# VHH binders against o26223, part 75

Target 1, 191 residues: o26223
Amino acid sequence: MKLLWTSQHIKVTVHIDGKVSKMDVLEAIKTRRSIRKYQDREVPEELIDKILDAAMCGPSAVDERPWHFIVVRNREMLEKIPEVHPYGAMVKDAPVAIIVCCDSSLEKIPGFWVQDCSIASQNILLAAHSLGLGAVWTGVYPLEDRVEGIRRLFSIPEHVIPFSVIPLGYPAENPGTRDLFDPDRIHLEKW

## First folded at step 22 (VHH)

Design AB8
Fold by ESMFold2, fold request of step 23:
Formats: C-alpha cells, structure tokens, sequence
Structure AB8 (fold): chain B 191 residues (1-191), chain A 124 residues (1-124)
C-alpha cells in the first residue's frame, strides 16, 4: 500500500500491511448511497459520537449553530416512527436513528437554519459512510404532517423544528456507485 | 391486501368540471401519502398531484396548478381529485397511487400500489 494523503488539513497514512486505513473524502462523497437494510448489530456509542462531532463541524450562518440532535436507540420508539412517517419503515429495523432539529432560539439570522441543518445532515451521512456504516436521510421538514408527527412522538417543543430523521447501522446491502456528473449543469462566467 | 378503486370519470365538455374518487382498503389509509397520476393515449404516465397522509401538504404538476385540487377524507378512506377548467389535453386515464418512497430517496419507483384507473375524456 502506498503512503496516501487525503487532504492538506488531515494527513492520513494507509499502512502497507493494511492494519490502519481511512477513506478519502472524495471517495466518501462519490460512493455514499442511501442504505435501508441493516445488519442485526449494535452501533457503538463511540461511532455515534464521532458522527455527531462531524455533524457539528459544518459551517452555519454567522456561526449560529442552530442544530440539536436526538439519538434514538429505544426499540419501541424506533418502531413508532413509521406511524408518523410514511416512508420511515426502515427505521424500525435500524439499531439507531438521529433526528436533526433546529432550535429557533439559536437563530442569529432568520431564514438560514434550513441550510445549516442540511449541512449537518449531509455530514452525518458522510461520516457514517466513512466509518463503515450505512444511513439514509428521510425527509421531515418542510412537510407539516411529518413535522408535527415527529414533534409529537419525541416531545419536541414548539420552538424546535425537526428537520430530518436519519436511521443508520452496519449495511446489509450494497447499491453500488453511480456516475451522475453532468457537464450541461456547468456554466462558465455566466449562465 | 391493498386495493385502490377509482371512480367518477366520464365525458365532459371543455371548461367543465369533474370529481374523481378513490376508495382505499386493505391498509391504514391515514398513514400514507397519496398521488394522482394520469396517462394520455399513446403517452407515458404523468404525475398530477400529491397529498400528505394528514392532508396538510399538497403539490401539483405545473400543467394542472390552479385548476385541480387534491383532497382526502381519512374517515371515509377516500382520495379525491377535483378538476376544474378542463381542457382537451387533460384527456387521460387517471390513477390513484400510494407513494412508496421518501423525497430524498434514490429509488426509481415512487409507487408500490396502483388503482385500476378511471377514464376522463374532454371533448366537444
């Protein structure tokens, strides 16, 4: 194995004997897929901590950091999510789910929290993938029925807005990599 | 056994109105988002409208915005499509469909159950 550099911010080596390795960031971005089938295997709290640390590293409008995360491991609670989320069926089979929320009392500039929570949600997906886990972003906001359903189920106060529900676990499927690059979406200098 | 049964189609004049109904059975209707989809003669299927499981959220294709209204009655387990200002290009078989995927999904098939369809013909 060659000595590899993943970025100038983090210098990562891949040992020739393969005992320690890390996924390159471009590889993680290009190979991440939505995973809806999970092994019957617990996810250690250590990995959840690493994922949430990564989630909080994202930029936010004027550094407002409006996000809160609910970590759900309780089987009864996971099994109730499909009652208020029509396509959250895989959540009942996941060992853990993360609910990304906005606390509107933390907004410094109104109207940017959706971007802030989207960044955190995407970082969760990438971090999970880099750690050998699979995840999927299930939509909550801006659908009023889903927002109210999730808020009710998890006793989320009115000033806190559930944004996404992200089940995750060790993957039991491999959908493969997609090639979605489209040069027609690139405009030089102007539209 | 999931079943969806459309009704209310027929022949109507341009500028007229029609109400389609879809009776749902075999599942907890109030827990599922629902759609109307149509297929004109010789064409592929075109998504028309969507409504969330509680009825608070609705979306419409650009071709029908302002003319069609989707609604549901979770007590009667019935989905509706109210069509106003009908045009000749609204002529199609209209299907009731149960949504199967989340908006951020990577799946290619958005519906897992499908009605038999009801014919709407807009002609002089």
Amino acid sequence: as target 1 above (191 residues)
Amino acid sequence: QVQLQESGGGLVQPGGSLRLSCAASGFTFSRYDMSWVRQAPGEGREWVSWISYGGKDTWYADSVKGRFTIARDNVKNTLYLLMDSLKSDDTAVYYCARDAFDLYGEDSSPFDYWGQGTQVTVSS
Scores: ipSAE 0.415, ipTM 0.769, lowest interface PAE 2.6, mean pLDDT 88
Fold by ESMFold2, last read:
Structure AB8 (fold): chain B 191 residues (1-191), chain A 124 residues (1-124)
Amino acid sequence: as target 1 above (191 residues)
Amino acid sequence: QVQLQESGGGLVQPGGSLRLSCAASGFTFSRYDMSWVRQAPGEGREWVSWISYGGKDTWYADSVKGRFTIARDNVKNTLYLLMDSLKSDDTAVYYCARDAFDLYGEDSSPFDYWGQGTQVTVSS
C-alpha cells in the first residue's frame, strides 16, 4: 500500500503551507481594524523588525524609498505625544509607536512622497495585524501643527517630514469586521 | 467637567456681519481641534468650520468659504467664528464642538462635546 500524502491530513508539508504566518493576505486586508487599546505586554524587537521589513517592501516612485522610521519605546516620550497630537491619547498606553517620516533629500520625483509613505504606513498596519498585533494610523501630515509638534518633540530636522504616528501592541479590544464593499463605486469601462 | 458656551448670536440683515464666541472650560483647550457646526430649522446638523489645536490649520465648508473665518485664542480658551456677508441660508443654531475626529479614524462620531448653541437669524 502506498501512503497518500495530502494537505488534508494532520501531517502537512511545507509546500502546501506556503505562508510564513497564520493569516492569508486577503484575510489580513479584510479584517484589519484600528486598535486603540493594548494589553500591558511588551512587543518583542523581532516583531518590530518584521513589521519594518514589510514597510520597506512597498513600491515607491522610481524606487526612491524616501521613508525613515523612528521606533519609540521610551515611556516619557510616548507620554509626550498627546501634547502635540490631539488624537494620540492611546499612544501613551502603547508599548511602542512607529513614526513614519519622509526624508526629502531622497525624493527623486517631486510630489510622490506622500503616496510612498502612505504605502509604507499601510504595510505596517497589515504586518502588525498578521502578527497578532493591533495598530492605528494617527494622522500627522499635512497638518502644520502636528508636523511641527512631532518634529520638535523628536528632534526631526527640517528636511525630514513626519508623516504618521502608529502606536501598536497586543490588542485589548475587538471592534469586529466591517462590510464596506459598495458596488456603486465600481465603474466598468467608463465613469 | 467639559463646558462649551456659545454667545454672540442674534438678528442681522443680509450682508451683515456677526462674531460668535465659545468659552471653553474643564479641559486643556489648547490641546484640542475645534469645530463650528450649525443646524438650520427642520434640518440636520451641518459642519461649518474646523481649526487645529494651535490655530495653524483651518478648513471650511464650501457654503461659507471666503465669508467666515474661524479663530481661537488659546490664552483666553475661546473659539471664534467671524461671519461676514451673511445670507438667509446662514440662519441656524450654531454650536461649538470639540473635535474627536482623526484623519484616519474609523469611529462613527466625529465630535465628543457640544455647546448649547447660539441662534443666528439672517432676515431682511
Scores: ipSAE 0.526, ipTM 0.812, lowest interface PAE 1.9, mean pLDDT 88
Fold by ESMFold2, last read:
Structure AB8 (fold): chain B 191 residues (1-191), chain A 124 residues (1-124)
Amino acid sequence: as target 1 above (191 residues)
Amino acid sequence: QVQLQESGGGLVQPGGSLRLSCAASGFTFSRYDMSWVRQAPGEGREWVSWISYGGKDTWYADSVKGRFTIARDNVKNTLYLLMDSLKSDDTAVYYCARDAFDLYGEDSSPFDYWGQGTQVTVSS
């Protein structure tokens, strides 16, 4: 199967030559949108494996790789997330969510784990998009109430810090693309 | 129905203090982040302060940092703004607002419900 993306930024699937076409990386970055409405359709474990493989390919400070991922498919658990996350309401309708965490015992340079987990989180969004899925990054860290709530709900140990909750599924909405380029943000040689 | 009702405004002298209250009803108050927003005469609305649903996280606009304190009482379903060292620039209608902001949502409105406002006037 070959999955193609057009210049109209609509989703199409085209099957040619028995192989899946890959989305251009610039197209993926520019067309990815936060998706909060999902089809009633399971996400195969194989796609989650590909997404997490991509997440772990990101750079990290001195290759410390401090990330851990909790894959949540259980309906009861997904329905409890809104109790500890004000903006996790769409998660009750998601077939799966990924919680990105930092294991502080893996830190080699203090304070860079936030960048490390941000890179992993963005890679999850891009990989999901390239596989025909929609996702949204819901914030956990640095909000103390959310960190404590998610930690309690998922029995996350003291030395592990929940960073983000990313619900995902086959999209049931199309927000369209945005033109956000602003040349005034580009400074040559100095500010 | 979500309802937010501000009170506690009034006339104060520069350097004075005032406490605003916002009574919340029609929703589970303790599950929502909340903000104060103000609007001076003839100007746009300015975000003032934010508090997380459990009260552990707070943020302040630079213009009020160190002078204002946001607080909440999740038993009484009430949001507060303690204003100290008031200046003429603080004269405005102050609104209680329920946050709908999603940190990385890209297409969410910042607030979904507003109160009617309470007038604060700091005389010159």
Scores: ipSAE 0.424, ipTM 0.772, lowest interface PAE 2.6, mean pLDDT 88
Fold by OpenDDE, last read:
Structure AB8 (fold): chain B 191 residues (1-191), chain A 124 residues (1-124)
Amino acid sequence: as target 1 above (191 residues)
Amino acid sequence: QVQLQESGGGLVQPGGSLRLSCAASGFTFSRYDMSWVRQAPGEGREWVSWISYGGKDTWYADSVKGRFTIARDNVKNTLYLLMDSLKSDDTAVYYCARDAFDLYGEDSSPFDYWGQGTQVTVSS
């Protein structure tokens, strides 16, 4: 059965009127793109709070919730991030960035913190998108130079591991949407 | 202007060694990850090796693992590739590339600048 995925061009009409039209979860997932260009516009604290709330709603191994979040708005600090993160060039142009970290002292089962922080990071991206913001996941862990660079820059304790840097802002680009469905990646009952 | 210039290529016998260099200019070299990419005759480009901006992280293609060593000197703005135990299959043009590695990118090329390349020929 060839699932004829009719490419319905979901026109995400982001009505910028004051009512944040809530997109549904599937819409958020399917229409989310990495945004690396931002408007010269501040992000309200209320939106950041909602994003962080969403970030903490994901599951974690044995409910360990090892994540911490550094919210960075300081212009000088944002401008320094690219110095220790080669892919972080866009961070200097964002009004705010969230650094997702793991507190290793909270880890209950070794190694699952990567999954936990990944879930948190993805929720940040989805929440941001649903709120009319653009964001991008810039990887820090497991690259030692990036980990150490971010650690040093933000005076992060040794037991805390910076995982990702996520710049956020009102989008100044529209990359469009992608259809990434691949039936060849689906195996029924066995490989 | 960003410039990358490879050198050190040549003709070598199987089992021999070469050291490639890449001189970088026009950007802050110490802030960028760097890579070696090669292209053999009639084949596509192969990502050979990668090194982080600080030199603490490295990666190698399976085809060169244990034989090649990537290194950098950030004071000299130079990238290196030490090639040992060379094989005929290592014959290619070797390019130095500045890394624009998008770990979670969607449409970006992993490299934004390339050198002109240096020819490495491994033949008896």
Scores: ipSAE 0.629, ipTM 0.837, lowest interface PAE 0.7, mean pLDDT 90
Fold by OpenDDE, fold request of step 23:
Structure AB8 (fold): chain B 191 residues (1-191), chain A 124 residues (1-124)
Amino acid sequence: as target 1 above (191 residues)
Amino acid sequence: QVQLQESGGGLVQPGGSLRLSCAASGFTFSRYDMSWVRQAPGEGREWVSWISYGGKDTWYADSVKGRFTIARDNVKNTLYLLMDSLKSDDTAVYYCARDAFDLYGEDSSPFDYWGQGTQVTVSS
C-alpha cells in the first residue's frame, strides 16, 4: 500500500498498482463530502467505467432505467458549463464531468424519473468517493434556465432532460467529516 | 469591481405599489442568479425573491407571493422588484444581492455581493 499525500495533506491509500483502496459502503456513505477542488490529474477511464456501472445499479420505478450519461472531458466544454450553470463554477476545474439525463421516452410512470436519476447521481457520488475521487452534485433540474442551458450546450434532444452535472476528480480539498445524525428525525411506529 | 445599486424605494400607503431597480455593473450580469433580500427594523434579513440568470425561474417568499414580481433585463444589467398591494409589514430596507458563483464549502452564503439597499416604508 502506498500513501498519497496531497498538498493539503489529504491521506489517500493507494494500492501498489496505483489504484485507490476501496471503502466499505457505510464508510463511503458516512465520509462522503462535496468536493469542489480537484488536482491537476486525469481520471482513468477505468474509474469512470466503474462509476457509471455503479450509477446504473440503483433501482428505478418499474425498472424503467430512464437514465443516460454524458461523460465530458473536453476542456472547452467543461469551461462553458459555468456559463449556463451559475453554481457549477468548479466544473471548469474538474478533469471530467458526468451529466445525468433522463430519457422521457423510457419513463413508464410519470414523475418517478426524478427519483431514478437521483439514485443514479448519488451512486455516482458514492462510487467516486469509494474510488478515491471527489465529486459534487450540481443541480440542473428543475431549473429551466439550467436545463435549457445544458440542453443547448450539449445538443441534448427535447425528450431528454438533463438532471444533474457531476464534476469529478482527485480531491484537492478535505472538508472533513460531518455528523448529521439527528435522533429527533426518527419516529417509532408513529409520528 | 462588482457594484449593485438599488433605487425606487420610498414612502407609500398600504395597498400602494413600488418598483425597485438594481443597477448591476462590474460583472457579466446575465450569468448570475439574482435575489432581493429585505431587512425590517429589529428583524433579521429575509430572502424575498430569486430569479435565475436567464429569468426563466423565479422564487418568492410566502410573505410576498402573489404581490411581488421579480424580473430582470440582462441587456440593461438591471434587476427589478415590482411590489403591489404593499403592507405595513413590507417596510424594510431592500437589498439587491448577487448569488454566489463560487460556492466553496457547504456553509457558504448564497450571496457574495450586496447593494447599499433602498428604504421602503409602507405607512398610512
Scores: ipSAE 0.618, ipTM 0.836, lowest interface PAE 0.7, mean pLDDT 90
Fold by ESMFold2, last read:
Structure AB8 (fold): chain B 191 residues (1-191), chain A 124 residues (1-124)
Amino acid sequence: as target 1 above (191 residues)
Amino acid sequence: QVQLQESGGGLVQPGGSLRLSCAASGFTFSRYDMSWVRQAPGEGREWVSWISYGGKDTWYADSVKGRFTIARDNVKNTLYLLMDSLKSDDTAVYYCARDAFDLYGEDSSPFDYWGQGTQVTVSS
């Protein structure tokens, strides 16, 4: 090779690419939809770990971090959730569900745990979406029948409040994107 | 096959009372939240009240709060609306409806099954 800079410009690299796809955060927020139909496909524990890590990244009132998470994979338990949650029917078909709870003994400012657990719940939805999963937030708190039913089913102690049940899995539906931007909701300087 | 059958409507004077009933069949009634919805002549449908599947949680539209009471009997599979202090504005067809999606739903329709309705007329 008479015209080449072989020593400076030749490298041999062995690549092992374990990276997941990147999604722009604004794209994730805009395209996330509630997913209620799932493939018959296991969700790896590593993805659940990433989702829960993201859940715990949210801010909380005075850094109280009142949240606890119950990860449910047991088929028998998943199939019982609709007995105490009228709109949790899709949970029986999900490979896994996450129950977001508040431990009231961790509250530093009474009553702000709802915002705290809402932030954690939304982070679960966004993280799942960015990892190629679908999820839906099903409501538990503040409905007394649902709170009592979920607490009973999972042996949750009285000082712990179940907030939401979030089934997730690889999506088996695509409900499409919605254009919800409404300029009339935006007020400059005053109402 | 889901069926909802309303009854108990009729003609009443202002200030009077009525009790509406809705007999449910074809599904496990005690596992579903339920609503009453009404439609006045020439108007759209207006949500009136809601009750959770176990009966512990209730909500009311501001227009009826304090005058109407929703209840359910999960042994008899029956939904009730007790209407007191009736006004002419309460004149409508009243429907029993089964709730279809959760509090945080992204779909437009909150109900999947409706009864055929019962007429309530409050005459001056």
Scores: ipSAE 0.433, ipTM 0.776, lowest interface PAE 2.7, mean pLDDT 87

